# VH-VL binders against Protein STK_02290: the designs that were tried, part 3

Target 1, 225 residues: Protein STK_02290, of Sulfurisphaera tokodaii (q976g0)
Amino acid sequence: QEQLVAVNELNENLGKVLIKIARDSIANKLGILKINLEDYLSSLNDPILNKKGLAFVTLETYYGNSTSLRGCIGYVEAVAPLKEIVSKAAIAAAFSDPRFPPLSKGEFDNIIIEVTVLTKPQEIDVENRWELPKKIKVGEDGLIVEYGILYSGLLLPQVPMEYCWDEETFLAETCIKAGLEPDCWLNNKVKIKKFQGIIFREEKPKSEKILIIKPSEVKCKKEEI
Key: E = the ipSAE of ESMFold2; O = the ipSAE of OpenDDE; V2 = 0.75 times the mean of E and O plus 0.25 times the DockQ between their complexes.

## First folded at step 2 (VH-VL)

Design a16 (framework fv_acimtamig; at its last look DockQ between E and O 0.75; V2 from the best seeds 0.00; counts 0 for: pae E 6.4 > 2)
Fold by ESMFold2, look of step 3:
Structure a16 (fold): chain C 225 residues (1-225), chain A 126 residues (1-126), chain B 106 residues (1-106)
Amino acid sequence: as target 1 above (225 residues)
Amino acid sequence: QVQLVQSGAEVKKPGESLKVSCKASGYTFTSYYMHWVRQAPGQGLEWMGIINPSGGSTSYAQKFQGRVTMTRDTSTSTVYMELSSLRSEDTAVYYCARAETYYDFWSGYLNYFDYWGQGTLVTVSS
Amino acid sequence: SYVLTQPSSVSVAPGQTATISCGGHNIGSKSVHWYQQRPGQSPVLVIYQDNKRPSGIPERFSGSNSGNTATLTISGTQAMDEADYYCQVWDSSTVVFGGGTKLTVL
């Protein structure tokens, strides 16, 4: 038996601490903040931060009226304390995301840090595979598609909201993300898991004020010409 | 310091089985995937499969499916690889190798091997 | 069935620059990792994700990846760099290694 962090245990104050862990971890790797990270993390004794957890850290470059993606790395297995997962994910998002060069010192003051904490994924229980769309709630659930240990795809709960997808499209796109055919979710050997998430985001670079974002609040994007 | 220490060299006959151990230290055992890779004399590296120590889930290269079994013991931080029905072409050095488990949102898992065991020579001779 | 192709050997004089290629279909869209294996020893990661060096790897090791070719470059080659070098990718649930390149420093 193990203890896992639950999303409802995380309040605004803990969200601020998670963002601070992410920012301090990046600052330390840049040489801006000279600390021993292992000692710093060990000093954080809050019982909730010491529970095993799942998280993504997202970095965005800030342009005042807009942002652009700068890195996004996460851990989707609850194998270490949440505080350690957030620290490692932040460092990976800044320096090991293959889409981007390592974050420079000059960029550090112009990024927004976002921490998304995930619930434990649950395999969806169905009588037959055609019932899967009925067990999924767009705006609340993220999806994981697994076929063995090596085929895996994940879409966060806000993604189908951003694209106005229905449940069947969400399943198909998650299959594609896993490197499988769009109808893979009908295959009995493919596992479909769902989870929820909560987002803590700096309002502006380095701001004390944070935003708490629920995926259901994300609005569908429609192009107007 | 991360360290992967493997069991000692073995001499086997065709038809027997081998079992190699890999004891991990210096890191949280369940936070990283473990792979097995072998190398026949004078040959290149050949991937055999992967185990997730957290739940014990495995996946094997097609060539070894049905002959290989990977297990772990979390109380001793040890992974095991068994290969059955040995043939002379199974003579090789067998390595365990550690991989990160982080997930890139766009490209998925980014598997590379940051630490390797010292290798275990298994000789299969008639 | 994804295949990585490396030259069997590369020879360089001490102090010169060695380049070791790794060919694969659309390899530029994949993350390429490189391992050094000295005689009688285990492989050691020297480059990951195309061009990143692990802690403790000399700056003379660098990498690039575009199109159908990834390249490991060793500048100021030393006798201790004499080894076999393997490229590696992850392709759709399978780890794929190149055949290896023997680097000789004459």
Scores: ipSAE 0.041, ipTM 0.657, lowest interface PAE 6.4, mean pLDDT 88
Fold by OpenDDE, look of step 3:
Structure a16 (fold): chain C 225 residues (1-225), chain A 126 residues (1-126), chain B 106 residues (1-106)
Amino acid sequence: as target 1 above (225 residues)
Amino acid sequence: QVQLVQSGAEVKKPGESLKVSCKASGYTFTSYYMHWVRQAPGQGLEWMGIINPSGGSTSYAQKFQGRVTMTRDTSTSTVYMELSSLRSEDTAVYYCARAETYYDFWSGYLNYFDYWGQGTLVTVSS
Amino acid sequence: SYVLTQPSSVSVAPGQTATISCGGHNIGSKSVHWYQQRPGQSPVLVIYQDNKRPSGIPERFSGSNSGNTATLTISGTQAMDEADYYCQVWDSSTVVFGGGTKLTVL
C-alpha cells in the first residue's frame, strides 16, 4: 500500500479503537492482559487501520487537575499498518522511552493515553528559502527537517503551540532537533517537510470518552524545550 | 526467527570493489533499518552506514563517503553493501545489522542493533 | 568527534562481578547500548537503552548510565561470559562504538 492514512479518514470511532490498541498493548506487556497481540491486531479488519500510517503515542500521568509527561514515542516512517504502529509506539512509550523508567503496573491505571496520527509529510518547495516561514502555519503544521537519513528531526504540530513558537522559531527548533544548526532551513540541501495531525486523547485514564484535539487548541505552557 | 544471512568470504586486490549481500528473513523486511559495520582483524567495531526501510535513503560514515554504496531489494529481502577502491586496510569482517528504530520527543531517533549477520570476511591483498 | 573510552581489558574470577566502563562526555544524556562478541562470533546485543535487557539475555547482565560513565555489570560471571564487550551510542547522527573491552574469566 502506497497510500498513507489521511487524517480525514479518521473519526471518533477509529480514534477510540486506536486508543484501545495502545492501552491493550501496554496492558498486555505488563501482564495485566494475556492476549495474543498479533491475533488481536489481525482481527481488526477496518481498512483504515490496515493502511500504513504514522503515529505518536504519548503517555501522561494523571493527577486530577494536572498531568505530566510519562512517555512519547512514534514512528516517522510508514513502515507498517497504522494499528501496528500504534501498538508498537505505545509499548515503546511505556517501556522504552529513555527519559523514563519502564511503566509499572501500579502506574497503568493513572495514565492518560494520547494518539497522534500524522498525515503524509510533504516537502515544502520554495524558490527562496527565506519564504519557508510563510509556507508554515503554527497550530496546524508539524515539521520534519532532513539532511540525509540520520540528520532528521520531527516536531509535532502541537509542539510550537505548547511553547509559543512562531514559524521561524519552529523551523529553528526543528533544525536543532535534527542535530543541525538552527538556520539549517536556509540550506537548500536540507529538506523541509510539513504534515498535519489529529490527536485522540482519553479524557481520563481508561475513559471510554475520547477527545479529539486540534493542534491549534493546545495552550502555551510558556516552557522551553 | 529473525535471521540475517550474509554472502561468503571474498579475496580482493587493491583497487577492486567488494559487494556483500545480507538476506533477511523472519520479520517484515520493509519495517526496519539496516546498518553495516565492519571489524578489522583484532580491531574494534566500525560503523559504515545506514539504509532506510524503503531503500530510498542512505547515510554513510564520513570515512567511506564516495566509496560506499548501500542498496536493498525488497523482492528478495536483501541488503547490499558495495565498497570501491579497496585498500589493504579494508581487510575486515563486514556485518549487516538490523536496527530497531523509533522516534522520541526529546532525543529524536533511537537506534540499536538487535540482530547481526554472521559476518563476511573480505581480504584485500596484492 | 564523539569518543567512547573503554578499558582494554578486565579480568574477573568465576562467580565474581565484572564491571566494564564506557566513558564519554555527558554520556548520561545519551542512550548507551552494549554488545557482546565472543571469539569468532558476531556481536550480540546484551543491553540497550542503558539498562534494558533483551529477551534471552541472562539477568546477571545489567547496565547503568550517569554523568560521564556508562557501566555494564555482569554479576556471577561465568566462563561463557568471556568475550569482547562494546558500548555504543548515537551522536550527531552517527554511530559511535567504544574501543571494546576484553573480559577474561580467570
Scores: ipSAE 0.414, ipTM 0.791, lowest interface PAE 1.5, mean pLDDT 93
Fold by ESMFold2-Fast, scan of step 2:
Structure a16 (fold): chain C 225 residues (1-225), chain A 126 residues (1-126), chain B 106 residues (1-106)
Amino acid sequence: as target 1 above (225 residues)
Amino acid sequence: QVQLVQSGAEVKKPGESLKVSCKASGYTFTSYYMHWVRQAPGQGLEWMGIINPSGGSTSYAQKFQGRVTMTRDTSTSTVYMELSSLRSEDTAVYYCARAETYYDFWSGYLNYFDYWGQGTLVTVSS
Amino acid sequence: SYVLTQPSSVSVAPGQTATISCGGHNIGSKSVHWYQQRPGQSPVLVIYQDNKRPSGIPERFSGSNSGNTATLTISGTQAMDEADYYCQVWDSSTVVFGGGTKLTVL
């Protein structure tokens, strides 16, 4: 009804386009590419890209055998078409992530770009808050915790997989991300929302090969040791 | 070109209510939060609150809770700030200021103000 | 409530470096943003996230933030830099502004 992008509408070809939007938006801001961004986005006529969507863009510095986080920003409300959201998230991830300095021209060829497209977050309704862990599935669901506008925490679906968390730990960690106590999910005034996602990732910097990753496929880092 | 255009100066009496508008153009209205910040004559900046134009949700500074109401009209890309039970101490220039709605893993939604309206002078006197 | 402390005024000669401090308990753990306000005008963002410059802001403007003090530095100060400067942080989902510093270039 809102004409929101669904995860199952996204194929490899669309994933390539999303990565290209992210890469071109960053290049334009760095002065590597000289385009009118508004005209560029207007030229993209795919109906799916013109539906409202939610996305995170993650940038990682590439070292050959390893990568390190370089920026990660996203949108969790359906406020604009997916093409615009990916462009804005990419620019923000490169230049407005408070954890990192602005991306330089020299780094552009050495970063991997990853776009995670999200489903619409849906509030989890339970009569008894202690049932919340049973309504969440690690490997499928990401979580949002909200207390008004300003207390909000989000963890992407792959995060509890990476850290080998169970559902209660996942809820507690998301509360902490919101700036709230770990048991915030027991408070009736706190909203808990879940969402799913699909990940499109460059295999290597500027690679023509785009990987499609499901959160359930992410290995538990803690158990690998 | 991003513009935030506010309504004109007003003179009010104590006990009356104020409604200031801020019309946005040059960007997708629902993609940015709007804040209200005031400045009493010769004094510093004071934050009043925030509205999310997309959903209409609001959060207000404690000092103004119970007196302030923020609303928006998406058809006109306009946000409004109403302040009731006016006192002489409410004499100030009132600014709207926009901020990004994206989420980052350090600050959440707590961003800086990249564009400001021109300000609306409100004088409260008897 | 969280408080940011700025000097009320700073004076420098043209071409010299101006430094404006913003004191706050453990402010180095927060992101600090700086706004310039010329007389009769709206505030303008000059530094965001401690040390980043928006497009259009000269390289003369830089920032730092560590421990209990954030600093706005203006190198080669020009007459056009005369303005009030405000630091800003978020604390417990509330916007906190410093009291403002009037920069005079004489």
Scores: ipSAE 0.737, ipTM 0.879, lowest interface PAE 1.2, mean pLDDT 91
ESMFold2 (binder alone), look of step 3: mean pLDDT 93; pTM 0.950
ESMFold2-Fast, scan of step 4: ipSAE 0.178; ipTM 0.695

Design a17 (framework fv_acimtamig)
Fold by ESMFold2-Fast, scan of step 2:
Parts: sequence; C-alpha cells; structure tokens
Structure a17 (fold): chain C 225 residues (1-225), chain A 122 residues (1-122), chain B 106 residues (1-106)
Amino acid sequence: as target 1 above (225 residues)
Amino acid sequence: QVQLVQSGAEVKKPGESLKVSCKASGYTFTNYYMHWVRQAPGQGLEWMGIINPSGGSTSYAQKFQGRVTMTRDTSTSTVYMELSSLRSEDTAVYYCARDIVEYSYGYPLDYWGQGTLVTVSS
Amino acid sequence: SYVLTQPSSVSVAPGQTATISCGGHNIGSKSVHWYQQRPGQSPVLVIYDDSDRPSGIPERFSGSNSGNTATLTISGTQAMDEADYYCQAWDSSTYVFGGGTKLTVL
C-alpha cells in the first residue's frame, strides 16, 4: 500500500529533475521567477516523483576550486511525494537552516545544489550492542540516533566518508549529534536506525551536467592536502 | 516536430499597445517555459521576460517592468506578449523562444518563432 | 548589470578555423550558450552549457569556458556559417546576451 521511492529506480534524468525542482523552488522564494509552486509541482507527472520519498537538500557556496556549506535540511518521514519533499527541503535549506542567514538573491548563481534521496530508516536489531559496528557499513549507511522524544540526531551516508570515520566513530559522532554521550549506542534504551541514499549534485552552479555520487565514492577531507 | 508560429507584422503609433501571439505545437505546451526576446534593426538580442505556460507565472526584465505583460491560453497552446506605451525605440523584431529544459528555466533557448516585425512611427 | 563582450566582427577563409570570444567577469562560473543567426532568420542554438552540441549541429562547432572568457570555435569553416553569433548566460534573474559577432567567410 505504501509507494516509496527506491534508490535504484532513480536515474540521471530523474536526478536532473530533482535538482531543477530545488533550483526553481528557491528562485521562486527569492523572487527571481514568479511561479505558482503548486501548479509547477502538479505539472511534474513522472510516476516515480509522485511516490512518497525522503530527501535532504544541501547548498554549498562555490568558489571555483572549493566549496563551503551554506545550508542543509531534509525530511525522514514519508509524508508527501518526492517532488514536494525536495521542494520543501530546498526552501528550508535556503531560508530556515538556523546555522545560516537566509539565502540572498545575489548568492543564487554561486550555490551548488545537492539532493540526497534516502531509503526508509530501519531500526538495527542486535542482541549484543557491541555488535552494532558490524551491522553498519561506512560508505553505504547513514545513521539516526533516537532517545525518547527529546534527543535525536542524523548523519547522512557521505558524512563518515568525508571525515574518514570508522563504524564505531560514526556511531559515537551520531550520538554526539543527538546531544548524547559518545557511547550512547551501548545504551539499550537508545534506538539506532540506518538508511541508504543516492546523491545528485550540480557539477558547478546551475550546470545542466550533474554528478551521481554513491557515498562510497566520497573522498576524505583529510586526504585533500 | 516542434513549431512556434507567431502573428504577423504590425505598424503602430507612439502611445499605442502591441499584442503578439506565439502558437506552439509538436510538444506538451505546459511543460516548457517560454521567453520573449526582441531585436531592434541592426542591433543585438534583448531578453524581455519569461512565462510558465502551466501556471501562468511571469518574470520580466527590469527595463520592461510596468510596460510588458505575458499571458498564455492552454486551450490553444498560445503565449502572448503585450507591450504598452509604445515608443519609436520599440521598433524591433519580437521573438518567442522555448527554454530547452522541461519544467525549469534559466537554460538555453532551443526553438524560436519566426519573429514578428513591429514598426512604431508617427 | 552583467555585461558580455564580443568582438564586432571576425573574418576567415573557407576551411580555416574561426574563433569567437565572449568576455565576462568570472564567466567560467556560469554556463554559456551560443546562437547562430543568419541574415533574415531566427537564432539557432549551436552550443549550450559551454561545450555541448544540440542534435543536428555539426561536430566542427565546439565551445569552451574558463576564467573570464568563453570561446566558440568553428573548424573547417564553410560559406553557410556566415552569420551573427551571440553568446548568452543567465545572471541571477535575467538572460544576458553578448553584443554579437559578425562572422564573414570570404
């Protein structure tokens, strides 16, 4: 009964459409293009984009040979079609990420947009918590840590690759992200979930050429000296 | 086979209004943004604005703000460009042109209408 | 407002390589498109996204874009290539066209 987008059904053409949805949603909010967003999204009739989906949108400021994080917001509950989730995530990443001021019109042409589509998070079931590092795979899995209704944290699959973390460090860092101690994953009241994803990224700002990145292909920041 | 067919040449007096049509065929009309671009005699190309044929939303170049209006009729697959308060400087060939990327804009223009010559003289 | 600068004219002999430049501040960070306009005709897209060719455009048309200059290159230039050429980029909320280059093939 639940129509969820599977990562393996997304191809390059759909990735381009997802990035365009993000671009157009931000441009509309900036007043660069005056569109009726509901009508725009309704014009997108691809069956896959109309399935419920989970996605994060990441914005990076582009300097030619380097980038810096400018915004990142996403949704991990399948409450709307993928096309709507990407639109909402893009607007939130640009204007509602509390780490950054709202995106200005002058920045629009200098931003790289990246869309990560996620699988539904699944709780990791283990009898012995010390086995958790063996149940996750850096380069494949993202993680969610939840403790009650107050503490939660999420790290995307590319994050442990960027920072050269092993599985145990990845668990510890996700605990810290949730506002918990680094060894929170050993507490049997803490819920650990994993998910996978696929990344679609502009090669440069507004480029029609996109990159399809598997998390395993992301290079360590430490190795870029 | 994509075609954009524009209305015929017009002669106008200063102060009058112009309305040019562009009828699209050979593709799904509502999936592609449409632009209007003009060219004065012996001069280069000048962008006027863009319309989303699906929702009817528009954006205009600053130079034409307050004088230009773009509309569409989905039943006839036609876009319109109206320019008011005409001046002799508005003498130009007016083109409609389709954005190459489905559902998006800000990309190259792949198909162009044949152009409509508008002469504004007293 | 953002400005794209082209030479007003370029002349080549048949069979030679023509090069048309398009100058703009940090234009290498933008996607540049090129249009051909033959006398009395509508513009035709010949290169898009710096270096890609639309279906039907001969392989002798190529493009590049880096730093402050984008370039359209026509190898083995033919009489039928005689036309005005315009570069174009999207800047924030508008399409910006270069002033155009008249290519003369003698």
Scores: ipSAE 0.000, ipTM 0.490, lowest interface PAE 13.7, mean pLDDT 87

Design a18 (framework fv_acimtamig)
Fold by ESMFold2-Fast, scan of step 2:
Structure a18 (fold): chain C 225 residues (1-225), chain A 124 residues (1-124), chain B 106 residues (1-106)
Amino acid sequence: as target 1 above (225 residues)
Amino acid sequence: QVQLVQSGAEVKKPGESLKVSCKASGYTFTSYYMHWVRQAPGQGLEWMGIINPSGDSTSYAQKFQGRVTMTRDTSTSTVYMELSSLRSEDTAVYYCARGTVEYSGYDLYYFDYWGQGTLVTVSS
Amino acid sequence: SYVLTQPSSVSVAPGQTATISCGGHNIGSKSVHWYQQRPGQSPVLVIYYDSDRPSGIPERFSGSNSGNTATLTISGTQAMDEADYYCQVWDSSTVVFGGGTKLTVL
């Protein structure tokens, strides 16, 4: 009994609200904004944002012409309304991503916030594992790799586009992300799941202009001669 | 509403084994991990292990490795924890607890719902 | 193995602010969760992901985590807040709990 947000229900105005939730949640934790977060979230009465949803928040340090990853946390189970998930993911990405130190107040004006809303991940069933690359599509699918309890990894659908990967490389890199060998996807004890998503991203730090990006629109940055 | 209902209290002798059940309701059973945590009288919380109900994969705390087994039955939305070779030091309240995971390159677990606990007394 | 250190007890008068610490090496790089356990009851999640509060938990509960210390703060402490409090992290394939702090409101 899942009443999930569908990615096609999300428009530019809702994307702006999701980015604002993420930005304000982080600002509140840094003491830049002084709000009661629970009251703030409960005041948001949009019916779509009150449906359960899955989302990742990605933070990137902005250098003008380039960015670098600064935090990325998300949820792949429908545990709370989308508005609460985005708020929670934003705070976690800023302060609780173990790969990075907690975000400082001085960094707040120099980060780009990106929110990716996901569809429910679905396990890919194949008779022969070597057919897995034919069942995923770079530019459409994100991947999850799970092996037992201890090993899991997720790559968002924009990641293989950014790095110019093909489907087999995407599987291998997701295995590596899970802490496994790159050919882990050939092991029938490993679960491979795929999902789709839609991306809302600040054009630049604190921008009023929010971009709507489909993963297929992400430019491959690799140039070969 | 989410509920985790555990089996009743047990009295055991040293050397016996126990098997505690935890029946889940109010959510999709296979979408969340289940953990087992115990608490000896007057003592703190001690993690025993985790089970994935969707695939029956398990991982146990080193202290319990070789003595604990966690299983599930998806048809009844129930997880089980069996502890063998009981000692008086195993006297404790045993809890099941639902785990939520976040993806960031590795799992970050916390427990949003807990069972009511099962008191197990091990004495001669 | 990773160890979390909590004071065994903290005492406050009603209406005062209680502060419960959770010490761990570089704990600021980890996500800290806090549980309240009233006598004879199951633990209840009161703070997760360092500072997030579950629905139904009063806003007087807050958390922070930086450097080597995570902190649970209870403002305007009430008699009903008297309980044992446990911090928890995930470390290298295991869940680690602090030893627990008994909060007395008198």
Scores: ipSAE 0.013, ipTM 0.503, lowest interface PAE 7.9, mean pLDDT 87

Design a19 (framework fv_acimtamig)
Fold by ESMFold2-Fast, scan of step 2:
Structure a19 (fold): chain C 225 residues (1-225), chain A 127 residues (1-127), chain B 106 residues (1-106)
Amino acid sequence: as target 1 above (225 residues)
Amino acid sequence: QVQLVQSGAEVKKPGESLKVSCKASGYTFTSYYMHWVRQAPGQGLEWMGIINPSGGSTSYAQKFQGRVTMTRDTSTSTVYMELSSLRSEDTAVYYCARETVYTYDSSGYTVDAFDIWGQGTLVTVSS
Amino acid sequence: SYVLTQPSSVSVAPGQTATISCGGHNIGSKSVHWYQQRPGQSPVLVIYYDSDRPSGIPERFSGSNSGNTATLTISGTQAMDEADYYCQVWDSSTVVFGGGTKLTVL
């Protein structure tokens, strides 16, 4: 039987280890750290890290007073132990996010690393599509929109909190993210999935202080115009 | 063990249609996307399309749009690739291949690598 | 419309390092995967996500990807490495393969 990492079994100490795995995996690929990654991951004996898990790694460029997205890649199927998934997601976020050039050595000390550990996405079942906003909770749920193979979009649970969206706006924005019209969620051929998560984030680049963030704790971004 | 087993070699005439099967075992069939790739004699690899075994959704390469159809049967863990209006240039080895992991980025779905390949099905189209 | 360019052939002596290039516009912003195909056999994934090795692939296989060129490197090349090698990316709505490189170990 499959044993998945539950978000409630992750604590601050494990969050620090997950961030370290992400940081070290990127450093190794940049040549900053010279390790055998397979041996490194094999040396991590925590039973929880050896369970299959789902995770996203987000990288943000740090400017002191602000940050900007630099990469974000994750896994929504539990195909490997959490420690391996975080390592793979970190490398992919740094070097294989098609929105950005590969991360350079000069950027390594100026990025913030964030790891979001996810529950398994579940399709939302409704009798009437207009009920979808009532089945979603901003501050708890992330969303996936799928239409066929080529049209899909994912927004992490913290995103609608950051932008102060309500549930209907969250659905519309996820449709747009998938490359579809904002009312795509009314189309019965479009699949809507939800998931939850817990966030571990460096306070600042290479910080020893790792923040544990629940999506409900994320405040609306300040508007500065 | 994880494996993909394809149907046997076929000889077809121009204008006929082809249907190749690919049976999956050793993993959860609906958890991985499946691709079809062909290779003409002495030539390189050519992508034909992708199917999601869970919902049956498909996407095809432009070159094959209108001639190719991909389907699956979840009860037998089998995917199928049908190619119609065959021409001699359709002579090739046809492979099914499993996508390595189901990966997402924040801008949408991206196709990963193909970690498991079927043994290939040789199709010869001649008059 | 995206195109991956590989050299048609590369020759190396046993024990030497073989380097196979895969050129593409801004390929460093894409994930590159590499396949080995021996005559009469199915392709085998040897590198994925630019530089990761699947279980069972020897450590002498490595990869890199930056700018407009991805590279597959085989150190201490052996006779058994003689094969065709293909690079692969996802571009928007399609899978794109390079034309393939025949590696000869003399």
Scores: ipSAE 0.015, ipTM 0.540, lowest interface PAE 6.3, mean pLDDT 87

Design a20 (framework fv_acimtamig)
Fold by ESMFold2-Fast, scan of step 2:
Structure a20 (fold): chain C 225 residues (1-225), chain A 124 residues (1-124), chain B 106 residues (1-106)
Amino acid sequence: as target 1 above (225 residues)
Amino acid sequence: QVQLVQSGAEVKKPGESLKVSCKASGYTFTSYYMHWVRQAPGQGLEWMGIINPSGGSTSYAQKFQGRVTMTRDTSTSTVYMELSSLRSEDTAVYYCARLGDYLWGSYDDAFDIWGQGTLVTVSS
Amino acid sequence: SYVLTQPSSVSVAPGQTATISCGGHNIGSKNVHWYQQRPGQSPVLVIYQDNKRPSGIPERFSGSNSGNTATLTISGTQAMDEADYYCQVWDSYSVVFGGGTKLTVL
């Protein structure tokens, strides 16, 4: 059996450590912080950080009253300890997200870092595909859509909250994210997986305050219009 | 319990080199950056540079680039600051200061612990 | 080159509130730290990250940072608060100190 980090064993203090790992890993890659990353990670001896985990790191450019996506990369296979996964995801989000140029030194003080720790994705197996929307909960679940080896898409649990989607729209949008038609979830050859998560986020760039966000607490962006 | 203890006062002649030591105790020496800051008589604080005691990497203020060298000895938990080609205007109290971890040990953190200072007088 | 501007001197009577300003372009976007230096002594951190006190620093010390000005405030000023005060930021991979303010309690 897999020895995985459970979302419910993560608290504010551990969330602060995860954000620090992400920030220090990026700073080290930029030459702002000059550490041996392997030695740094080895010094983190918390038992929970040494369990295998799944995580995404999201970077947003901060403008005071608003933010914009700057990078987002993660891992959905339990291949390494959580501390190593967060470090690797942070570096990848900053420098290897193909949607964006590599993060520059000048941006470091103006980005918000967010770490989402995930539960292991579980396939939703239903006899009647029309029941899939009833097996998914907006505000709780993130989704993965897989079709063969070429088509795959993932949306984090906060995404449908931000865009005010219902469960059926969430399924359709995840299909589109995978490069498939919006009705892909009705195809018995398409795998639908769900997972949960907890979000740790800087309140502002380099803030000592870390926000703990449950996806259900994310406000609908359209309500602000 | 955490403290930084610096070497004693020195008198130097123009053209000589200065080497000040700063011995750390009461904490994990390699886990905190160390900075050097000087203060000329009756003047303000002037930053000289930073050293990472773990890897030994350094970064210096442009004004001192080419004249300053910072090193450390992990076996004695000591950092050193050497300033060459001394001038009378290098007369100052030299401080070592530990970068705290209030802001996760980032470079824009605060100096939480300071050495007692080393007075260096450069005169002919 | 980034510059922090402080008044050279501030005078207050005992028990009055002292305010020391630190001006810098868009300083409100930076973390400002404040140090107290008594004659013949090393600097002591009194405020970090704009408005936070280290353990052992009296509650009468507070700070703020917005726009182009950071401020150190000392309420109920005592004779023992007589010292030089320096603000400090990190900019362009360098530490920048203000010129210092001499607080006189008369």
Scores: ipSAE 0.000, ipTM 0.439, lowest interface PAE 17.1, mean pLDDT 87

